VH-VL binders against q5slc1. Designs and how they scored, part 14

Target 1, 112 residues: q5slc1
Amino acid sequence: MGALRGRWAEEEALRFLLGKGYRLLWRNRRTPFGEVDLFMEKDGVYVVVEVKQRASARFGAPLEAITPGKVRRLLQSARFLLGRDDLPVRLEAVLVHGTPKDFRLEHLVLEL

## First folded at step 4 (VH-VL; framework fv_cixutumumab)

Design g48
Fold by ESMFold2-Fast, scan of step 4:
Structure g48 (fold): chain C 112 residues (1-112), chain A 119 residues (1-119), chain B 108 residues (1-108)
Amino acid sequence: as target 1 above (112 residues)
Amino acid sequence: EVQLVQSGAEVKKPGSSVKVSCKASGGTFSEYAISWVRQAPGQGLEWMGGIIPYFGTANYAQKFQGRVTITADKSTSTAYMELSSLRSEDTAVYYCARDFTYEYYMDVWGKGTTVTVSS
Amino acid sequence: SSELTQDPAVSVALGQTVRITCQGDSLENYYATWYQQKPGQAPILVIYGKDYRPSGIPDRFSGSSSGNTASLTITGAQAEDEADYYCNSRDSSGYHVVFGGGTKLTVL
């Protein structure tokens, strides 16, 4: 683990997705295009999942939006990890609101 | 694997300032925060402040506000902690630590820098 | 500011189980993080999150929480476990790190 992101939030997002029938392939993989939080598979489709924490961090760290540029980089990261363009890939996000002991999740399918 | 290498021991006079360095190696410096924690002889751990080099954000414990400045130089992967207006009570070992600020823990610590404040 | 409170000392017989506690308002919302420190050495992370151990930390170490109290449990204490143990969390503002006062564990 090298990134400044909520591992507790990522674990809760993973638990949630596993409960929905997703399979975990890789976690916290780095590529030339950026880092992938969760790389999963469901119903024959590879899914890149971005986990965003919506709680205050220590030191007042800012929170980043998921932009079109970020979406494109996530797709490129997925294709880099898979090796070529022949497999279906979907981008999704899980937003984690609150604190480790008192939170709620929001699951979004990104359009790209 | 990340390692944190701190500058050597310092002996300072009351009223002066000390600047301790913490150089990171074996990882991406901007992907984590650096916290500074001190420990006076025979006493507990005390957080002084921390910096997130990636975002340019620093924050300080209330006790040290106005006396401590934490900075980072991403080009050299080095964090600094400067403490001014030194008193004998500032005699302590000063640690830097890699801080996963969104996960609330510190995993890799420097070996510590002893700062002695004496007249 | 919500101080984190630890008992200053605790003892355990070799091979027995000991629980070290940490109390504070922030623990209602955050898991405590636990560090071990031996004389002359920097602290070592032993438990973080709900009950996670870094690679290299023996499986006899575990964490738990209930309300505003967090606990570090050592099951089958060994002589090498003799050390000071610190918890940390957040202060009432949510932005600052706060350490407990530390607990000195003596293994008899």
Scores: ipSAE 0.236, ipTM 0.768, lowest interface PAE 4.0, mean pLDDT 86

Design g49
Fold by ESMFold2-Fast, scan of step 4:
Structure g49 (fold): chain C 112 residues (1-112), chain A 119 residues (1-119), chain B 108 residues (1-108)
Amino acid sequence: as target 1 above (112 residues)
Amino acid sequence: EVQLVQSGAEVKKPGSSVKVSCKASGGTFSEYAISWVRQAPGQGLEWMGGIIPYFGTANYAQKFQGRVTITADKSTSTAYMELSSLRSEDTAVYYCARDFTYEYYMDVWGKGTTVTVSS
Amino acid sequence: SSELTQDPAVSVALGQTVRITCQGDSLEDYYATWYQQKPGQAPILVIYGKDNRPSGIPDRFSGSSSGNTASLTITGAQAEDEADYYCNSRDSSGYHVVFGGGTKLTVL
């Protein structure tokens, strides 16, 4: 029910990826290593997508850094959901800056 | 090309329940949500709730929580809306609509099902 | 108890421009979607995502938004535009979909 609960940033990220030919497999899945926002597939490769919103301007904080530890946990989450560690998996992020009416997206491949 | 076909008109007594169906054809049923919207005679449109068939979970407008149940059967591409404890003010046309939850609009609507609550 | 407010009725002369407005606090953050409904028929999507038109909707229909107000403009109104128009967006919680009360457009 996340899509109907005003999760606009994740919904915009999903719309953007669907427009690029990604296929949605799972949304908002919890694993022992954390939650996976979007689990997608494109051209035979499984893709774990982390969706991040920019911190409020009132707090002046930048986007939460995507650390090597976070990357490792996302990869472990993907392996847990697939039940295998031999399938091609890519880790990506969609960064959403702004509000529902005034936003921009950045689409990144995550690196260690 | 996507069509939504709704079940026929119903006449119900106060205190009973009604279950309206909405069968989708064309497109991939699991790629969108189905919303239910009603309209009492001479009144405006009122959103009751919706379901994302892929996840099997529903969300309801506050006014209808506890009285409405929305379900979907992916094998038949059919969504259902059941409204219980019917009152005369539930007399309305009930619409289902394809809802792009990821783009926030409803582009294809069923023709509506008239539900009359009378004694 | 309505999160989105519309005037109940407006009139326009054939060939002239009319603006139908929708007001609500949530419109500062969410775009309104607009639907046309003729008597005895289901609603038809006219505008979504600020100013997008579905295939088959004439160029004379356009959308705009500013602050807590969204507008549907019909430039050069035609007789067939006579209908009820509803705006649609999110409620203040962001979790639910809400409709405005509807505006009855009469084409003179």
Scores: ipSAE 0.007, ipTM 0.575, lowest interface PAE 11.9, mean pLDDT 81

Design g5
Fold by ESMFold2-Fast, scan of step 4:
Structure g5 (fold): chain C 112 residues (1-112), chain A 119 residues (1-119), chain B 108 residues (1-108)
Amino acid sequence: as target 1 above (112 residues)
Amino acid sequence: EVQLVQSGAEVKKPGSSVKVSCKASGGTFSEYGISWVRQAPGQGLEWMGGIIPYFGTANYAQKFQGRVTITADKSTSTAYMELSSLRSEDTAVYYCARDFTYEYYMDVWGKGTTVTVSS
Amino acid sequence: SSELTQDPAVSVALGQTVRITCQGDSLESYYATWYQQKPGQAPILVIYGKDNRPSGIPDRFSGSSSGNTASLTITGAQAEDEADYYCNSRDSSGYHVVFGGGTKLTVL
């Protein structure tokens, strides 16, 4: 469970991807395999995007890693939401570094 | 909707300890932090510390380090704040509040627990 | 330091605009959060983030930020707005929560 990022970070990640021509299909969808932050489409390819806030949280909460298990669960979530497993799906992450008034984004392709 | 229900008023002697509880009802307790904030009579709000049940980590304001301990029991969705070595200046209303630790604000507050330290 | 400074008192005439300010180092990086507190009651959240209002907070309340200063503005103050207002942020470590000293608003 756990909201391990702020809504501000997710909004900035979304704005960034929309600016790159991504189209939003679903946001914050629950599946049996976990939650999908952003489910998008770009040039005919479905993209599952994990947003990670790389800024300090109150009380010194640790940064959460994107593990191989998480990557596999993101793919399973995508297939669940699409209702099929033969469509091309890309897994990506947007890391939001810094503070609400001064941040930078790092955009990554995730491997299984 | 989340509600925070705090334990009742306490009257304590100097040198003793007090443990206040804060039970989240209808909530997603482990997703968010719980902050403890006190207010002495006629004074402002003072943050004491907070905990994120998901990580099991607590952090405290410098003024209270060594005297305050904040814990959480996820099975009962209850957070606790224990303040030791009580002094008369610890007389205050103690609030718990749900803290959106990655968004930096508190939205839901308990009604407060009055703690009076007197001989 | 991460201490937040507020003037202890301010007054406004009914229907006029008032601005309550908060100043501190952390406000260069974070938006202030504002709480309203009436006697005998717990604080309530009024403004958070850039300029977000929780459900139930009138649109006459707004927030703004410039450098190390944050402001809560009440446009067209009403009698019910009379209360103490606290700003809130975090220190430079990001671990600790810090409140301003509070501003008592009197509506004349």
Scores: ipSAE 0.520, ipTM 0.855, lowest interface PAE 1.8, mean pLDDT 88

Design g50
Fold by ESMFold2-Fast, scan of step 4:
Formats: sequence, structure tokens, C-alpha cells
Structure g50 (fold): chain C 112 residues (1-112), chain A 119 residues (1-119), chain B 108 residues (1-108)
Amino acid sequence: as target 1 above (112 residues)
Amino acid sequence: EVQLVQSGAEVKKPGSSVKVSCKASGGTFSEYAISWVRQAPGQGLEWMGGIIPYFGTANYAQKFQGRVTITADKSTSTAYMELSSLRSEDTAVYYCARDFTYEYYMDVWGKGTTVTVSS
Amino acid sequence: SSELTQDPAVSVALGQTVRITCQGDSLESWYATWYQQKPGQAPILVIYGKDNRPSGIPDRFSGSSSGNTASLTITGAQAEDEADYYCNSRDSSGYHVVFGGGTKLTVL
């Protein structure tokens, strides 16, 4: 894991999704198309979840946007990890606002 | 696994400058930040500043703003800390450490570089 | 204050439990990170986040937080635990790292 990812935010996002009935398959997997934060499954549908921290980081590290290119690469990464391109995959994001002791989550579906 | 190797001990005169190096081995240099922390004899840890090579940004503690410069050379996976206008109270061990800016901790530390400012 | 305050020294008998405390305004928002330092050595990370322990750190080390106070607990202290312990967090800007003054732990 690198300076661009907040593991505390990913832990909270994972806890939130597990509480909603999601099942974790893979975490922080690297592929030729990029890195997948959380690869999950719910009700037979595979879900790739991008986690973005919206809290301030040390040294003034900037907040990252989720771009259309990133969304396309997430889909490619999911298909690479599954070894198949015929399975339905849902792309989602969890935005973590605030601080580790006082945060709120925003859960959204990513359009492709 | 990441290791940080620091340059050797320095003895400097008041008013001069010192530049300490910190070479990272293992891992991807641009995936983390490097913090610089010093410790005067018998004293506690004091953060001086840090750099995020990926963004090309450095930030400094208020006390050192204006006389400390932290840089990084991605091609050699090396971070540098240069402290100017040295005073006897700058005598300390200077550490570099791998910093995860979004996770708020430093996990791997160099062994330290002793800088003695003698008059 | 935005600085972190620690007691300068604490003692514990071999095999007993000790709690090292850190206080500061930033701890209302951020978890403290704890470092252990032995004479002549660089600090090592012991606890980060709410209660995360790096690989290789014994399970007798744990962290806790309440309000503006963070604590490092060593349950069943060993002789090798004798060291200086530093807490760290962030200042009000969120950009800068701040260390506590350190606590010297003596294992009797």
C-alpha cells in the first residue's frame, strides 16, 4: 500500500459494505490496468469498489478524483481478476469524509 | 520490503549547511512519502518535514521553515534533507522514515545520521 | 494545546500491566501512533490507527483512545519492553506531524 491510499478509510468502507451483506473476495489487488481496492460479491453480482478518502492527509497530499478513465480501468481489472469477460460486474465507490474518529460514508454507483 | 540507508556522520562548523541522504531499497519509491525527524542528545523526537515524491511536494514544520529543504530524486530512490545556517543546537541524530500520509504513520526508519555542530 | 503531552517516566513490574498516556487536542479527531525507541536505536512503530499492530510486534501491545487522550497498554510487561515510548499525531492544519515528549518505561 502506498501514500495515495488511506487504509483506515478502506477498513471503514469494508466494514460498512460487510454490514450491508457484501462478501469480500479480494483486497488491494494489482492488475495490468491498475489497482482494485475492494473486490466484492453481493447476491451473485461481482462488485469492484473504489475507496476515496476525503479527509486531509499529511504534507498537503491532494484529494483524488474518480475519472472516467479510472472507471474503465476498474472494469478491465475486474475482468482480468475473474479471468472472464462474460460475468456482470458492478462498479461502486465509497467516499470517506471527515477524520478517523468522526467520519461519514457516501456510497455510490459508478457509471460506465 | 523497504529499507532506508542514510549517509554517514557529519561534523560541521556553525553557519555552514549539511545535506543528509536517505536511499530507499525495495518497494516503489513513489508510493510513499519520506519524513525527516531529528533527536538532540537526551531529547525527544522532533519532526522537521516530509516529501511526497509522487506529487513533488514537500512540507515543513514551522520551526524549520526557511532553513530546511527536503528533496527527492526518483531515479536513485533517494531523499535528501538539507539544513542551513547551522547552530550548536542543531547537533542531533537525523532520521528518515517511510511515511504513509493518508494512514498517518511511519513504519520503516533509517538508522540515523549523527550531525555534530562544533564551535 | 495542539502539542501532545506525555508523563516523562513510568515503571512496571515484570509480568504486570502498564498504561502509557498521551493527551492533546488533535486526539479528539485523530488516533495516536506509538513508537518504541531503545538507546542507540531508531524508533520502531508499535501501534497505529485505532488499535493496529504491525507484523512482528507482540500481542501484549494494544492501543486505546477516549476523547483527547490516547493510551498504549502493555499487558504482561517483559524486560525487553524497557524503552522510551513516543506518541505522535497531527497539528491543527493536518499537514504536520507532532510528537509527544516521550515516556521512559522502566521494567523492574
Scores: ipSAE 0.364, ipTM 0.789, lowest interface PAE 2.3, mean pLDDT 87

Design g51
Fold by ESMFold2-Fast, scan of step 4:
Structure g51 (fold): chain C 112 residues (1-112), chain A 119 residues (1-119), chain B 108 residues (1-108)
Amino acid sequence: as target 1 above (112 residues)
Amino acid sequence: EVQLVQSGAEVKKPGSSVKVSCKASGGTFSEYAISWVRQAPGQGLEWMGGIIPYFGTANYAQKFQGRVTITADKSTSTAYMELSSLRSEDTAVYYCARDFTYEYYMDVWGKGTTVTVSS
Amino acid sequence: SSELTQDPAVSVALGQTVRITCQGDSLESYWATWYQQKPGQAPILVIYGKDNRPSGIPDRFSGSSSGNTASLTITGAQAEDEADYYCNSRDSSGYHVVFGGGTKLTVL
């Protein structure tokens, strides 16, 4: 399995966040609760970032919704990766619209 | 399957505001977006804006920024579109439409709410 | 208002093929979505994401896209296809929706 669907979008989301002062800790980490796209840190707060885009091989493919269940699983994944549940964690999303040659980004805080 | 039920027709005076509701049933309300599209008599479709209820985030067409407010109440599965400073040119049928956050593919539409602005 | 351009009217003979076009710079980046609207009714989605057809839409409807032009093709037009057809897409910013002016299809 190579780097398949969505890797370019995740790369662009990462570059965007690094430019905003975020520090990368982990990429594409699997946990019992699901996969975390980007696990980052900014100003002493751990940030779980969900990247959403249409598949690059299928430009017209729909974006997958970020559901309450997904938010809950992202929090559980953060606690699993940290090995602690007392640290400040923030959930965020980066929405990538378009193709590798022409795209737009939206950066959202997923408030609990 | 998702159904969208809109509030009834309204007649308003110039300078007033109107608030149209769109109640969804079926599916998880917070898992899709709602767009508002209007159509003046004999004219084409015009997008006003949309909201993703899960995030509480709304986007507006530039023409309507400052006059339109789109909100959602997750407890009642209802989206609202409020248009202020009404003019005669705002006379139109106002539709709400569902979008799975899929680049504004509007696959389910309400039947429309007629708003007439007259003095 | 000219961001997506459609011809205002087109005609097709029963059983023949017609192509309705939508043109605009944003179509280089974003797929067109097509809607059918009959008098007094809300629009219905007929094609999205280049050439995807919702359940219940006849297979005579298809979509295509090349450069800044998207097309809706009806192969073997039926009397019931007489309607207004609208395209929409994202604007150049990618954050807003724009509609074409609509094309009235008459089936002869």
Scores: ipSAE 0.006, ipTM 0.556, lowest interface PAE 14.3, mean pLDDT 81

Design g52
Fold by ESMFold2-Fast, scan of step 4:
Structure g52 (fold): chain C 112 residues (1-112), chain A 119 residues (1-119), chain B 108 residues (1-108)
Amino acid sequence: as target 1 above (112 residues)
Amino acid sequence: EVQLVQSGAEVKKPGSSVKVSCKASGGTFSEYAISWVRQAPGQGLEWMGGIIPYFGTANYAQKFQGRVTITADKSTSTAYMELSSLRSEDTAVYYCARDFTYEYYMDVWGKGTTVTVSS
Amino acid sequence: SSELTQDPAVSVALGQTVRITCQGDSLESYYATWYQQKPGQAPILVIYYNDNRPSGIPDRFSGSSSGNTASLTITGAQAEDEADYYCNSRDSSGYHVVFGGGTKLTVL
């Protein structure tokens, strides 16, 4: 495992979601389909959360895209972690713009 | 309030297996994870593995992989830890502990089950 | 565990401040948790997520983390704080839980 230089963003995303009533089930889990940053639950729905961070706080600067392939792999990862195909799963992203002292969050529901 | 009640002390022979139970009361069993942690006499804490009963997902420390099996029965709100091929070095107090997440900050602990492997 | 290292013993005078440290590369990636254990008893959670204190734990206990080091601080140590203290985190893979070797605190 490497250093946590960029993981302040994941920590802030987690705090944000916990404040919204999400419950953490797993963090940083690897599956055959890829790594899941946060696996959460809210109101009986299981949520896979992808966290993306960028250093610049400038509006409009590009973030690495969450591709359709990544969305598919996140859904497959959720089913793998749950061990079941019949539970409600939602894919979400938290985009973190800026630095630890000056950041903003965007919370997105991804298409299923 | 959640309580974890563990089974009684066991004395076992080398090469045998032991199965320790951990019965939860007070909370919704499927809403949290159960970890198993042991402590040999005069030594530190050692994580063996854990289970999330709702998902049936069990995870084991590398040292115990192949010898430990952790299971849960949601109908009785009971988690189990079975350790096989016992050695004298397995003499320890075995604890179960609760966490709301897979991340295992363990906020409620059982009182421990002493397992002695024949000497 | 070998992945998290603690000094085996530390002493503090009654009413003084003591800091117990836990070091490991995984602490850059994962939160530290701290437990207190007295002889013949199960561990008690005293700090989780680096610096959160559970209900019922005295406010003299606090936690902090920087880089690969997590610390438990007891400000104004009391006699009843004499115990073993264990840090806890995930291993470098993120899949397994590991404990530090424990630090025995003696209150003089």
Scores: ipSAE 0.007, ipTM 0.566, lowest interface PAE 14.2, mean pLDDT 81

Design g53
Fold by ESMFold2-Fast, scan of step 4:
Structure g53 (fold): chain C 112 residues (1-112), chain A 119 residues (1-119), chain B 108 residues (1-108)
Amino acid sequence: as target 1 above (112 residues)
Amino acid sequence: EVQLVQSGAEVKKPGSSVKVSCKASGGTFSEYAISWVRQAPGQGLEWMGGIIPYFGTANYAQKFQGRVTITADKSTSTAYMELSSLRSEDTAVYYCARDFTYEYYMDVWGKGTTVTVSS
Amino acid sequence: SSELTQDPAVSVALGQTVRITCQGDSLESYYATWYQQKPGQAPILVIYEKDKRPSGIPDRFSGSSSGNTASLTITGAQAEDEADYYCNSRDSSGYHVVFGGGTKLTVL
């Protein structure tokens, strides 16, 4: 599931992606390689979406980076969930900046 | 389901320290934070501070800065709140609560630990 | 100095609607969370993330937010709703938790 939950940020990210024609397959699934926030499909491609809240957290929690190692683990998680390695998979992130009442989204493709 | 079990009531003398424990059961301890909130007799809820065990990061309300220390032991899924230099005004029920740091709410509360400061 | 202001007491007749308010500058940025507390008991989460209810909280409880004001509404108050209600949010920095002073609800 990841270290800490950002459910409002994940809900807003999901709402945003659904509005762009993404289809939700799974949420918050754990694998041997880590946790997947959103596992989606768009135009025949499976998409693993990492959601990161960039708002100030309680108690001075640090903002977590999306590292190359994290990207590799997300790919392995996608392969594990699909049970196949021949299907097209894309890794994406949605960064949620600001506060619950005043936020903006940044949607980007992750590189290996 | 997550439960928070707090240590028993304490009676302390002025100038001493008290350390209250909060043991989590069910769920993954590292996936949430623990807040400490106190309530003096007949008074409202007062946040003292909180800790994110995953990062080892604690933060405190200004009123308690220098007197309160909040720690966590991930191996026992237990959070602690230690309050020093006790005064009679510290007589209160002390609660721990599960805190979702990125969602800004507490959902599960311990039953509270009564701390009485008297001479 | 309280950053969140609540009226100390409010009354409602059985079956009627009551609105409990919370006001503070931080509510422009953060939604209020509402807790119910009965004598001798720990607080119970009633409303979070603007207007969501935890499992077990009756539909008669709802939340709303406008500007720097948040409200807890109980539509069709019942005797068991008699309790103290606390709003909760962040301070202006977002790092610290702040509670309102609490509102004692009496159900007549």
Scores: ipSAE 0.305, ipTM 0.773, lowest interface PAE 2.9, mean pLDDT 87

Design g54
Fold by ESMFold2-Fast, scan of step 4:
Structure g54 (fold): chain C 112 residues (1-112), chain A 119 residues (1-119), chain B 108 residues (1-108)
Amino acid sequence: as target 1 above (112 residues)
Amino acid sequence: EVQLVQSGAEVKKPGSSVKVSCKASGGTFSEYAISWVRQAPGQGLEWMGGIIPYFGTANYAQKFQGRVTITADKSTSTAYMELSSLRSEDTAVYYCARDFTYEYYMDVWGKGTTVTVSS
Amino acid sequence: SSELTQDPAVSVALGQTVRITCQGDSLESYYATWYQQKPGQAPILVIYGKDNRPSGIPDRFSGSSSGNTASLTITGAQAEDEADYYCHSRDSSGYHVVFGGGTKLTVL
């Protein structure tokens, strides 16, 4: 479905991760600590994935860094969704540079 | 692999509603989206909306917002499209189609359900 | 209304090459997908993601795109290719799916 506004980057990030053996559990879930773009599982570890897009259609806005505050909120969101705080959770990001017809991806592990 | 089977033709009066079903067989129902596309006699294809059953998320074309509701029942692998406040201009063939959102295409189509709105 | 524009009709001689075009601002950002529809039948996917062919689609069908224009090319048209062809993509917002108005191909 190509219906959601601006969600092509999340769709490409999801496709990329599925191709790497990740399993999708939840998408676009709102928690008291913020919204989780993709909540996945890989080799028994839960993974919260933040998707960041930088368009190149015009003079592009700078790619905004993922702050320590955002990292803490993603971890709190994972705990909320799982209902527990003792399960292994990894925080990751997929950076999407460009447009649907001309893009590149960077896959990063985030540190707390 | 996947087959989409649609409900039979309907004849409706103006002001009523119609609910068309689309039953999927083969493949995992929740792994893809289902889109609804209509075609009035002699006219082109028009996207109405779609649903991603895995997320329970439905999206609608602006023209149909407020009149169309798309739902899915994962236990029966069936998607539904309900269109209310029918007008003669809603006379069309209504198709459901398997929609791969990540690849931007619809590859398997139902045979279509003819809906005729007349007084 | 549709944000994608197609010419309503085009003709080609048997065995010759024809190019069907689709134009819209969103095509600068999103690939077009192409469907073939014959009378009384549901559409059939022919090309997706610029130039991918589903299994079973003859290799005479190909896609291309440049700027705000996408094209479906049939190299060596056959009588069986006579049909309506629709492009589809996302609208400029990326939120909705839109179809072009369709092009009726006549094979002479």
Scores: ipSAE 0.006, ipTM 0.567, lowest interface PAE 13.1, mean pLDDT 81

Design g55
Fold by ESMFold2-Fast, scan of step 4:
Structure g55 (fold): chain C 112 residues (1-112), chain A 119 residues (1-119), chain B 108 residues (1-108)
Amino acid sequence: as target 1 above (112 residues)
Amino acid sequence: EVQLVQSGAEVKKPGSSVKVSCKASGGTFSEYAISWVRQAPGQGLEWMGGIIPYFGTANYAQKFQGRVTITADKSTSTAYMELSSLRSEDTAVYYCARDFTYEYYMDVWGKGTTVTVSS
Amino acid sequence: SSELTQDPAVSVALGQTVRITCQGDSLESYYATWYQQKPGQAPILVIYGKDNRPSGIPDRFSGSSSGNTASLTITGAQAEDEADYYCNSWDSSGYHVVFGGGTKLTVL
């Protein structure tokens, strides 16, 4: 759900990707298959980016994994938002480790 | 938008318990946490604890551990704070607030429930 | 608790700049959150994160941090800014929420 991820982590992930030449198309979009954190474009390719906060949350809230099922649902969400299923889509994640004042990013490609 | 509506004022005797409710409207109840914060007359804000309804988990400040219980009912979008073994120093205004656990802040607060403990 | 320290009172002349400070070890890692409270009212969120303002909070309010100290700055204080200001953060364990003792701002 939307409130179960850090907006600060998503903002830092977005700044990082914009610095790498990504262009933001949509953020925080809900589909029948789940939420898409960042829907971007890079060199003519659509990219769905999942942002995961790896810092502790208040009240001991658990950290969520990126499962194969989640990866498949991200692809379905991309196709829903594009209105077609024949366009190439890249699935990626940005993991934000640490705290708001002292963090590092891990950027990776997700495979089905 | 989200609004938090709290139950009305209570007058209680020492040694009794009080249960304050906080009903959320607007938004999705399970997408955030609820914190409980009290304020004695002329004193500062004091965090008592909070609950994440989605996970069913609650966490309490050490000072209140053992006599505070925070619960949530997802079907009615209502959080509860029960404080037992009441003493005169528990006289305070009790607030509930929407807490974004991964963002580290509270944005929407209830108007407060006054609890008076007297003989 | 005493994990976050604020001065109990501060004064500022109308139209001048005032800085309210909050100090604690957790502020090395987390940004302080600031709340304004007027008599008989619930607190309202005025600053969160590095320097974020909720909709409706005037731009004269800003936040900053350095090491274990966080500051709330009001540039060009107005009469309606007279209130108690509380900082908020996590305790050293990272699981419990802690408030500072509050700072009473008087606008002269």
Scores: ipSAE 0.534, ipTM 0.849, lowest interface PAE 1.5, mean pLDDT 89

